# VHH binders against Uncharacterized protein AF_1994: the designs that were tried, part 11

Target 1, 207 residues: Uncharacterized protein AF_1994, of Archaeoglobus fulgidus (o28285)
Amino acid sequence: SVTVGHTTVYYTNVPDAKAEVLAGYLQEEFGFTSDTDILLSMSGNEYEVRIPSSYSSPSEVEESFKVYFALLASRVSEEVFFGSPVKLVLVTHQNDELFAVKNQYSFEKAGRVFVYFKGVDREQAFNLANYLESLVGENYDWDVIFEQSEGVYHVVPFVGINDASELTPEMENSYQSMATELEDVLGGDVVVHLVNFEGYEVAAFEG
Short names: E, the ipSAE of ESMFold2; O, the ipSAE of ESMFold2 at other seeds; V2, 0.75 times the mean of E and O plus 0.25 times the DockQ between their complexes.

## First folded at step 4 (VHH)

Design b6 (from cK4R with S101P; framework vhh_8pnl_2; at its last look DockQ between E and O 0.86; V2 from the best seeds 0.00; counts 0 for: pae E 2.2 > 2, unsure alone 63.2 < 65, grease 24.7 > 24.2)
Fold by ESMFold2 at other seeds, look of step 5:
Structure b6 (fold): chain B 207 residues (1-207), chain A 120 residues (1-120)
Amino acid sequence: as target 1 above (207 residues)
Amino acid sequence: QGQLVESGGGLVQPGGSLRLSCADAGSTFSSYYMAWYRQAPGKERELVARITSGDSTNYADFVKGRFTISRDNAKSTLYLQMNSLKPEDTAMYYCARVRYPGSSFGYDYWGQGTRVTVSA
């Protein structure tokens, strides 16, 4: 096993160095202050990471946490396991499964702007991340999904409002300007879709 | 984005009032909720109140209508008005940026805290 701070990773069939990187990554991500035991294994070509929680049943897991956990799987895949398939499993302290996700996106970042992408080039994802960081600065936390379908780029930033009624005129103006500018940055037609932390779309802006 | 800086803590008598402030430069893109958490000596940090970028609010059950969270976007400032204070409200109070609210996990970013003491 390997320990970083309060995070201990018990692992099988995984190099020591990767287990140590995972331990450090999860310690930084969660900031555990109590000793926490993570189980890491690999079967076939997929890494499995089991993360304990105080939840006692699947129905206690909030939708917003499920959205977060799904994005985390993609970050762990890319930053710890070099893009390898990853399954994250939320468990009880008795190791009973509550919720599981697999990475579904590749991942790029600029500062604290995180771009989760599928069906687009990594160069475009990097350009998007840099553009967004230039607007908000190095220390602005922002998760953004980036996809393409039928010749249109879909840029999906997560926002801290619950529904469309909370959208301010300044926010509308800012996102409309962004949608327009992104057509030059990405080289094609763009729609910006705002989603809340439960994953529901609250507004859309065409470039 | 500026650092989160809390102020307004201090010593107050039971039944008294106090107003906490948190400077947060924010952005018009509004990518997070704001919240107040507290931590009493020897206890875990707990949510006090949360507010969206559109001013929707949530409160912990122990607040029981005594506290009000609010924002002044023109001043980039978050507030917690605390009324009818009780000795059990004694804690460090933290301003936080919150995404993906859940009980144990998330992207929370914390200020340095301001101390509130309610002496009997």
Scores: ipSAE 0.461, ipTM 0.734, lowest interface PAE 2.0, mean pLDDT 88
Fold by ESMFold2-Fast, scan of step 4:
Structure b6 (fold): chain B 207 residues (1-207), chain A 120 residues (1-120)
Amino acid sequence: as target 1 above (207 residues)
Amino acid sequence: QGQLVESGGGLVQPGGSLRLSCADAGSTFSSYYMAWYRQAPGKERELVARITSGDSTNYADFVKGRFTISRDNAKSTLYLQMNSLKPEDTAMYYCARVRYPGSSFGYDYWGQGTRVTVSA
C-alpha cells in the first residue's frame, strides 16, 4: 500500500507510482481528516477506484453527489491515469457498492475552472478554460461541460441556484455577454446552458 | 477569487447574540452555494446553515428559529446572525463554498474559522 496524508491506497496490478499519484490526488480533492482506505485495481484496460462513504444504501446517495462523482471520474482519468478508462465506485465501509460511474469526458483546466469536453478540439477546450478563468480568477471553483452538435458549441456551466426563479438580472446579463463573447473565442455559434447541481437545466443563452 | 475570511466570534453569555461575517469576492456566475459549518472540541464538523445564490436558505434543526443566514452581494459578504445562544453552540465556526450539496466529501473550507464561546 501507499499513504499520502490520511489517504491509503491498496492496489493490485498497478504500478507503485500510479497508486501514489492517486493517493495524493484524492487527499487533496476530498481533504480527508480521518484515515481513509482506497482500493485500486486494473481489469483489462480500465482502472477501478473504490472510495468509501458513510452511506449505507444506494437510495441515500443524493443526485447532486452522483453528478459530481461522474465529473470526478473524467478528472481522475485525465490527471492520474493519462486518459485511460476509469471506473469510480462509491462503497460502504464494508466495501458494498452504492454507485458507480465511468469517465465520459476529456478534461482541461485553467486555475480551478474545470472543462469537461467531448467532440471538440483540446485546444478549444483549453481556450474556453482560460477565457472563463479570466472572468472569475484563478481560485474560483467552476465545472463546465463543453460539446459541439450540428455546428453549434454548447457550453454548460454548473451553477448554485435551484431553478429559473432564482435567476437575477445580473446573472442573465453576465451569461448573455458570455454567450456573445464565446462566439468570437470559439469561432462559431454558441449556446450557454446553465445547469444546477442536480443536473437540471435552469436557463439558456444564445450568442 | 481568494480565501474566505471569517470574523465576529467571541465570548457571550447564554441568551446573547453574535453576528458572524465571511468576506468572499463572489461572482455573478454563481458556481457555488455558501454555508456555515461548526466544529466543537472532540466532535465532528456539522452544517449549520446554507444559502443559494438566489437566497434560498436551509437550516439544521438545532438552530432553526435562532440563527439566520444572509448574504450581501454588493459587499461580497456572508452573515450568520445567532440569537438565543446556548452553551451547546460553543464551537469554531467556518465559512464554506459548497458545490454538489449532500456529499460526504468535497466541501471547500478556505476559511480559518472564528471561535464562539457561550459561557456564563
Scores: ipSAE 0.607, ipTM 0.782, lowest interface PAE 1.1, mean pLDDT 88
Fold by ESMFold2, look of step 5:
Structure b6 (fold): chain B 207 residues (1-207), chain A 120 residues (1-120)
Amino acid sequence: as target 1 above (207 residues)
Amino acid sequence: QGQLVESGGGLVQPGGSLRLSCADAGSTFSSYYMAWYRQAPGKERELVARITSGDSTNYADFVKGRFTISRDNAKSTLYLQMNSLKPEDTAMYYCARVRYPGSSFGYDYWGQGTRVTVSA
């Protein structure tokens, strides 16, 4: 096994160095303050990472955490396993499965703006990430999904409001301006979809 | 975005009140919730109250109407008004930026904390 901080990775069929990278990544991501044992294995071409939690049943896992966990799978795939297929499994301390996800997006970042993309060019994802970072600064935490369908770019930032009734005129103006500017940045039609942390769309702005 | 700075802690008698403040740079893009957490000696850190960028609030059951979370976006300041304080409220209180509430894991950004002591 390998340990970084409070994170220990026990692994099979995986190189020592890769397990150490995972340990460091998860220690930084979760900030574990008590010793935590991660199980890492590879079957076929898929890495499986089992992450323990204090939850005792699947119904205790918040929908917002499930959204986060799904995005984390894409980050782990890209940043630890260089784009390889990854399955993240949330487990009890007894290693009983609570929830599992597989990576679904590629990933780019600028500062702490994280862009999860599918069906678009990586350079466009870079352009989006850099634009957003220039707008909010390098220390602003922001998860954004980026897709294209039917000739339209869909930019999906996560926001800290529950529903549309919480939108202020200032927020609306800011996001409308962003949607308009993104058409120049991305070179096409853009819709910005605001989603809350449970994954529910609360507003949309057409460029 | 910048440093979170808590203030307003101190020593208070049971039944007393304190108002905690937390300075935060804020942003009109509203990419996170704000929250107060606390950690009592020998206990795990626990949620006290959470507020969205649109002022929707959520409170831990132990609050029982005694505490009020609020924010002033013009001043980029988060508040926790704590009334009817009990010895059980003695803890370090932390301001936090929160995404994906309900996580059993830590949050991405915390203040340094301010200590609240209610005479045992």
Scores: ipSAE 0.446, ipTM 0.718, lowest interface PAE 2.2, mean pLDDT 88
ESMFold2 (binder alone), look of step 5: mean pLDDT 77; pTM 0.778

Design cR4Q (from cK4R with R99Q; framework vhh_8pnl_2; at its last look DockQ between E and O 0.09; V2 from the best seeds 0.00; counts 0 for: pae O 12.1 > 2, unsure alone 64.5 < 65, placed apart)
Fold by ESMFold2 at other seeds, look of step 4:
Structure cR4Q (fold): chain B 207 residues (1-207), chain A 120 residues (1-120)
Amino acid sequence: as target 1 above (207 residues)
Amino acid sequence: QGQLVESGGGLVQPGGSLRLSCADAGSTFSSYYMAWYRQAPGKERELVARITSGDSTNYADFVKGRFTISRDNAKSTLYLQMNSLKPEDTAMYYCARVQYSGSSFGYDYWGQGTRVTVSA
């Protein structure tokens, strides 16, 4: 096993160095202050990471946490395992499965803007991340999904409103301008989809 | 879904102290940014303090030096230590689990809050 701070990783079929990187990553991400045991294994080409929680049943897991956990799987895949397939499993302290996700995206960042991308190349994701960082500065985390389908770029920022009734005219104008500007930045048709923290779309803006 | 439950409010004299608590039952509580907000009678809610998943803190200018936000991930509890209280601090205090996006602030949950009254 390997320990960083309060995070101990017990591992099988995984090199010592990767287990140590995972321990450090999860210690920083979760900030565990009590000793926490992580199980790490590899089967085939997929890493499995089991992360304990105090939840006692699947129905107790918040939808916003499930969204966060799904994005975390993509970050762990990219930053710890160099893009390898990753399954994250939320478990009880008795190691009973509560919720599991697999990474769905590659990941790029600029400052505190995190772009989770699929179907586009890293240069495009980098251009998007830098554009968005120029808008929000260094003081805000911003998770954004970035995909292409059938020739259209889909930019999906997570936003801090629950539904469309909370959109202000300033927000609408800002996101419409963003959609229009992104067509030049990305070199194609763009739709910006605002989603709330539970993953529900609250508005869309065509470039 | 988890529920945030605030406690620890009460009546205190100017210059006094209170410690607010916010319970969240999940051990993954640290995976979100947490915050304290307040709302004085007839005013909009305003941010008091924020703490990141890595325990970095940020404070509104009006409370810096007097309040300390902290979290205990093992107990899934957020705290606000409030010292040198002033009558202007009288408000309902709410905890929130937040993910910040752009110039807007979002909330997952907050409860009914806990009242803090500072009277001469």
Scores: ipSAE 0.000, ipTM 0.176, lowest interface PAE 12.1, mean pLDDT 81
Fold by ESMFold2, look of step 4:
Structure cR4Q (fold): chain B 207 residues (1-207), chain A 120 residues (1-120)
Amino acid sequence: as target 1 above (207 residues)
Amino acid sequence: QGQLVESGGGLVQPGGSLRLSCADAGSTFSSYYMAWYRQAPGKERELVARITSGDSTNYADFVKGRFTISRDNAKSTLYLQMNSLKPEDTAMYYCARVQYSGSSFGYDYWGQGTRVTVSA
């Protein structure tokens, strides 16, 4: 096993160096203050990472955490395992499975803007990340999903409002301008979908 | 470590009140959910209250009706008014920018915390 801070990774069929990178990554990501045992294995070409939690049943896992966990799988795949398939499994302290996800996206970043993309070119995702960073600065945390469907680019930023009644005229103007400008940046039709942290769409803006 | 600074903690009798403050000098204050979390000795850090950029609020079941979260975007300050305090409310209280609500992990910035002690 290998330990970084409070995070210990027990691993099979994985190089020592990768287990150490994972331990450091999860220690920084979760900030564990109690000793926490992570199980890491590889079967075929897929890494499995089992992460314990205080939840005791699947119904206790908040929807916002499930959204976060799904995005984390993509980051772990790219940052720890060079884009290899990854399955993250949330477990009880008794190692009973509560929730599992596989990486669904590649990602690009600029500053702290993370663009999770599928079905589009990495160069386009990089251009989107740089554009968004230019609007908010390098220390703004922003997760954004980026896909294409039926000839339309869908840009899906997570935002800190519950529903459309919380939109200000300034927010509406800013996101409408973003949708319009992104048509030039991406070279096609764009819809910007604002989603709250539980994954519910609260507004949409056509370019 | 984050740029958030909590204050207003202290020692209070059961049934008493305290008002916590959290100053955030960052330019993104109005763009995020903000929250108060607490951690009692030997316990996991837990959500107390959350407020959206539009002032919608959500409270943990155990504190509903006794605490009020609010914010002043012009001063970049988050507040927690705590009334009818009980010994079980004794904890270190932290403010945070919340990107993934309901999780004690994955946040960008945490304050240093402010201690609240309710003596029985």
Scores: ipSAE 0.000, ipTM 0.196, lowest interface PAE 11.2, mean pLDDT 82
Fold by ESMFold2-Fast, scan of step 4:
Structure cR4Q (fold): chain B 207 residues (1-207), chain A 120 residues (1-120)
Amino acid sequence: as target 1 above (207 residues)
Amino acid sequence: QGQLVESGGGLVQPGGSLRLSCADAGSTFSSYYMAWYRQAPGKERELVARITSGDSTNYADFVKGRFTISRDNAKSTLYLQMNSLKPEDTAMYYCARVQYSGSSFGYDYWGQGTRVTVSA
């Protein structure tokens, strides 16, 4: 096993260096203040990371955590395992499965703007991340999904409003301007979709 | 961290009031909730109050009716009005951008804090 801070990774059929990087990554990500045991293994060609929780049943896992956990799987894949397939499993203290996700996206960033992308070039994702970081600054935490379908770029920022009733005219104007400007940045038609932290769409803006 | 600057803490007697401010420099729009957390000596950080970009508010039970969270989006400033202060409110107070609706596994971006002491 390997320990960083309060995070101990127990591992089988994985290089020591990768287990150590994972331990440090999860210690920083979760900020554990009590000793936490992480199980790391290979299943086929996929890394499986089992992370304990205080939940006792699958129904207790909140939708916002499920969304967060799915995005975390993509970051762990890119930043710890260099793009290798990853499955994250949330478990009870007895190691019983509560919720599992696999990485769905590649990942790029600028500052703390995290772009999760699929079906687009990494360079386009890099340009999007830098554009968004230029609007909010290098210290602003922001998760954004970026995809292309049928010649249209779909940019999906996660926002801290629950539903469309919380949209202000100022927010509408800002996101409409973003959609228009992104058509120049990305070189095609753009739709910006605002999704809440539970993953539900609250609004969409065409460039 | 450098973009969130807390101020307004101090020493007050029980029953007193303080107004905390948190300046959030550089953001032209928001994708987050704003929150106040506190950490008493020897305790873990706990959520005090949260406000959405649409101004919906949520309060911890121990401050309901005494504290009021508000924001001024034009000034990019978050406030916490604290009335009827009790010795148990003594803590370092932090403002935060909260990415995932109060999830302990989400990203909270904290400032450096402002100290509130309520003398017995």
Scores: ipSAE 0.007, ipTM 0.254, lowest interface PAE 9.0, mean pLDDT 81
ESMFold2 (binder alone), look of step 4: mean pLDDT 77; pTM 0.773

Design t1 (framework vhh_h_nbbcii10_fgla; at its last look DockQ between E and O 0.09; V2 from the best seeds 0.00; counts 0 for: pae E 9.0 > 2, unsure alone 64.4 < 65, placed apart)
Fold by ESMFold2 at other seeds, look of step 4:
Structure t1 (fold): chain B 207 residues (1-207), chain A 124 residues (1-124)
Amino acid sequence: as target 1 above (207 residues)
Amino acid sequence: QVQLVESGGGLVQPGGSLRLSCAASGFTFSTFSSYYLGWFRQAPGQGLEAVAAITSSGDSTYYADSVKGRFTISRDNSKNTLYLQMNSLRAEDTAVYYCARVRYSGSSFGYDYWGQGTLVTVSS
């Protein structure tokens, strides 16, 4: 096993160095203050990471946590396993499975703006991340999904509102300006889709 | 490193007012509104209760029924500070008040950030 801070990774069929990187990554991500045991294995070409929690049943797992966990799978795949397939499994302290996800996206960042992308070039994701950081600065946490479908770029920032009735004119103006400017940045048609932390779209802005 | 520091608590007679402040550091507020920001409270021996939240820049989206019409949440982006104006205070408002930044709510995983709390006591 390998320990970093309060995170101990027990592993099979995985190099020691990878287990250590995972331990450090999860310690930083979760900030565990009590000893936490992570199980890591590889079967075929897929890494499986089992992460214990204080949840006791699947119905206790919040929808917003499931959204977060799905994004985390993509970050772990990219940052720890260099893009390899990853399955994250949320478990009880008795190792009973509660929820599982597989990575769906590649990952790019600028400052603390995180861009999860699929079907677009990494250079375009990098340009998006840098543009967004230029708007909000280096101390702004922002998760953004970025895809292309049917010739249109879809930019999907997560926002702290639940539905369209919470949009202010200032927020609408800011996002409409962003949608318009992104057409130059990305070199094509753009739609910006605002989603809440449960993953539901609350508004859209065409460039 | 993200930090939230509450201030403004104290002892107040019923019917009085207090204004709580929450100074944020390690992250910024923006009109893009990528965070939920709110106030929560916990009375001795009770569970945690959501009091008020701002889910949009400059607007409020939630007040607990027990505080509607008496409490006002607000924020000042230029000062990176969240406020709770509490008027017409009652004994039942006695609690430790916490400010929080929430993105993906739930659990003990530490992705929500909480202050250390400020005590409000409403008593004659």
Scores: ipSAE 0.379, ipTM 0.699, lowest interface PAE 2.8, mean pLDDT 88
Fold by ESMFold2, look of step 4:
Structure t1 (fold): chain B 207 residues (1-207), chain A 124 residues (1-124)
Amino acid sequence: as target 1 above (207 residues)
Amino acid sequence: QVQLVESGGGLVQPGGSLRLSCAASGFTFSTFSSYYLGWFRQAPGQGLEAVAAITSSGDSTYYADSVKGRFTISRDNSKNTLYLQMNSLRAEDTAVYYCARVRYSGSSFGYDYWGQGTLVTVSS
């Protein structure tokens, strides 16, 4: 096993160095203040990471946490396991499975803008991240999904409104301008989808 | 849904201390979105004043000059809670205090979440 702070990773079929990187990554991400045991294994080419929680049943897990956990799987895949397939499993203290996700995206960042991408080049993802960082600065965290589907670029920023009733005319104008500018930045048709933290689209803007 | 709920306000004498709490629900304190977490205050007839802020990563803190050395912002990710420890309170600190997730750096993109506020009164 390997320990960083309060995070101990018990592992099999995984190099010591990767287990140590995982321990450090999860300690920083979750900020554990009590000793926490993580189980790490590999089956085929997929890493499985079992993370204990105080939840007692699947119904207790909030939808927003499930969305966060799904994005975390992609970050762990890229930053700890160099893009390898990853399954994150949320468990009880008795190691009973509550919820599981697999990484679905590659990951790129500029400052604190995190771009989760699929079906596009890493250079395009980095260009998107840099563009967005230029708008918000280095001290803002911004999670954005970026993919191409049916010939259209879909840019999906997570935003701090719950539904369309919170959308102001100024926000509409700003995101419409972003959608238009992104067609030049990305070189094709763009739709910007505003998504709340439960994963529901609250508005869309065509470039 | 996303909700922020402040608590810990009340009446205190000059020189006293209070600790404000902000319970978050509907999201986790993570790098999940582009925001700062902060405490803001509004005295009667005044605009909002940013009091203290902490990045969602937790790596930086910021304080208004009027509160430096007296107030401390902190977060407990395991409890999904933001705190403001207020020491050496003065009459000028009397205000409604808000916990917020807000956007910054001159961008008009996005929107933020605010609590309903908690009143702090510093008076003899």
Scores: ipSAE 0.011, ipTM 0.203, lowest interface PAE 9.0, mean pLDDT 82
Fold by ESMFold2-Fast, scan of step 4:
Structure t1 (fold): chain B 207 residues (1-207), chain A 124 residues (1-124)
Amino acid sequence: as target 1 above (207 residues)
Amino acid sequence: QVQLVESGGGLVQPGGSLRLSCAASGFTFSTFSSYYLGWFRQAPGQGLEAVAAITSSGDSTYYADSVKGRFTISRDNSKNTLYLQMNSLRAEDTAVYYCARVRYSGSSFGYDYWGQGTLVTVSS
C-alpha cells in the first residue's frame, strides 16, 4: 500500500506510481482528517477506485453527492490516469457498493475553476477556464460543464442556490454580463445555465 | 494564500451557548454563488460529521438532524465571516469544529480549505 496524509491506497494490478498519485489526489480533494482506506484495481481497460463513506445504504446517498461524484470521476480519469476509463465506487466501511459512476467528460482547469467538457475543442475549454478564473481568482472552487449543440455554446456553472427565488439582482447582472462576454471569448452564441448542486436548472442567460 | 480561521470555541456547561466565527482571507465570498459555506465537526475518536451549510446569498440553510433547532448558521459577506450560533449544547456536541467551502450541500465530500479548527468542550 501507499499513504499520503490520511489517505492509504491498497492496490492490485496497478503500478506503485499510479497508486501514489491517486493517494495524494484524494487527500487534497477530500481533505481527510481521519485515516481512510482506498481500494484501487484495474479490470480490462478500466481503473476502479473504491472510496469509503459513512453511508449505510444506497438510499442514503444524496443527489448532490451523486452529481459531485460523477464530476470527480472525470477529473480522476484525466488528472490521475491520463484519460483512461475510470469507475468510482462509493462503498460502506465493509466495502459494500452504494453508488458507482464512470467518467463522462474531458477536463481542463485554471486555478480551481474546473471545466468539464465534451463536443468542444480543448483549447476552447482552456480559454473558458481562464476567463472564469479571471472573474473569481485562482483559489475559488467552481465546477462548470461546457458543451456545444447546434452552433450554440452551453456553459453550465454549478451554483449554491436551490431555486430562482434566491437569485439576487447582483447575481443576475453578473451572469448576464458573463453570457455576453463569453460570446466574444468562445466565438459564437452562448447560453449560461445555472444548475444547483442537486442538478436542477434554476436560471438561464443568453448573450 | 487561502485561509479560513475558526474561533469562539471553549469550555461550556450543558445547556449553554457558544458562537463560532470563521474569518476568510485570500478569497472573497463570491457574488457568483459558486459554493456553499459550512461547518463540520470531529468528536474525539470519531469520523468527520457535516453540521450546517449556507448558500452564498444566505437565503438557504441546511442542518444535520442532530443539531436542527439548536444551531443557526449565518454569514456576513461584507466581513468575509461565517458564523455558527450554538444553543442548548449537549455533551455529544463536544468536538473540534471546522469551517470549509462546500460545493455540494449535505455532503462531507467536495469541500476545500479547512481551517485549523476550534475545540468545543461541553462538560459539567
Scores: ipSAE 0.071, ipTM 0.462, lowest interface PAE 5.4, mean pLDDT 84
ESMFold2 (binder alone), look of step 4: mean pLDDT 78; pTM 0.782

Design t13 (framework vhh_8k46_1)
Fold by ESMFold2-Fast, scan of step 4:
Structure t13 (fold): chain B 207 residues (1-207), chain A 121 residues (1-121)
Amino acid sequence: as target 1 above (207 residues)
Amino acid sequence: AVQLQASGGGFVQPGGSLRLSCAASGSTFSSYYMGWFRQAPGKEREFVSAITSSGDSTYYADSVKGRFTISRDNSKNTVYLQMNSLRAEDTATYYCARVRYSGSSFGYDYWGQGTQVTVSS
């Protein structure tokens, strides 16, 4: 096993260096203040990371946490395992499965703007991350999904409003301007979809 | 672009109450949850509570459930933490933070000055 801070990773069929990187990554991500045991294994080219929680049943896991956990899987895949497939499993103290996700996206960032992308070039994702970071600054936490479907670029920023009734005119104007400007940045038709932290679409803006 | 400032701390006896405030400013893309963390001397930062942007969902650490209540006033862009039944173990510097995701002690980015809470008899 390897320990960083309060995070101890127990591992099989994984190089020591990767287990140590994972331990440090999760210590920073979760900020554990009590000793926490992470189980890491690999079969074929897929890494499984089991992370304990204080939840006792699947029904206790909030929808916003499930969304977060799915995006975290993509970051762990890219930043810890060089893009290898990753399955994150949330478990009870008895190691019973509560919720599991696999990475779905590649990942790029600028500052704290995190772009999760699929079906687009990494350079396009990098350009998107830099554009968004230029609007909000280096220290602004923002998760954005970026993909292409049938010639249209879909940019999906996560927002802290529950539904369309909470959109202010200022937000509507800002996102409409963003959709228009992104057509120049990305070089094609763009639709910006606002999604709340529970994963529901709130609004959409066409460039 | 978001600036956070916590206030309302002070000295209180065990069993007493305090109300903390966090004033926030931000960009036109102010799309975030808000939360409270605390840090006692020589200890790591601990999650306390979080609230969604709309104020309709709240999350609490097990150690404060039933004693603390988080709320917000969106017209003033301010988040509050009502702390009841205070214990000596609640003594810490309290920080407000922008929250990327709800619950627990993860997904947060905090900055700015904290406010000291001391529970002593």
Scores: ipSAE 0.019, ipTM 0.384, lowest interface PAE 6.7, mean pLDDT 82

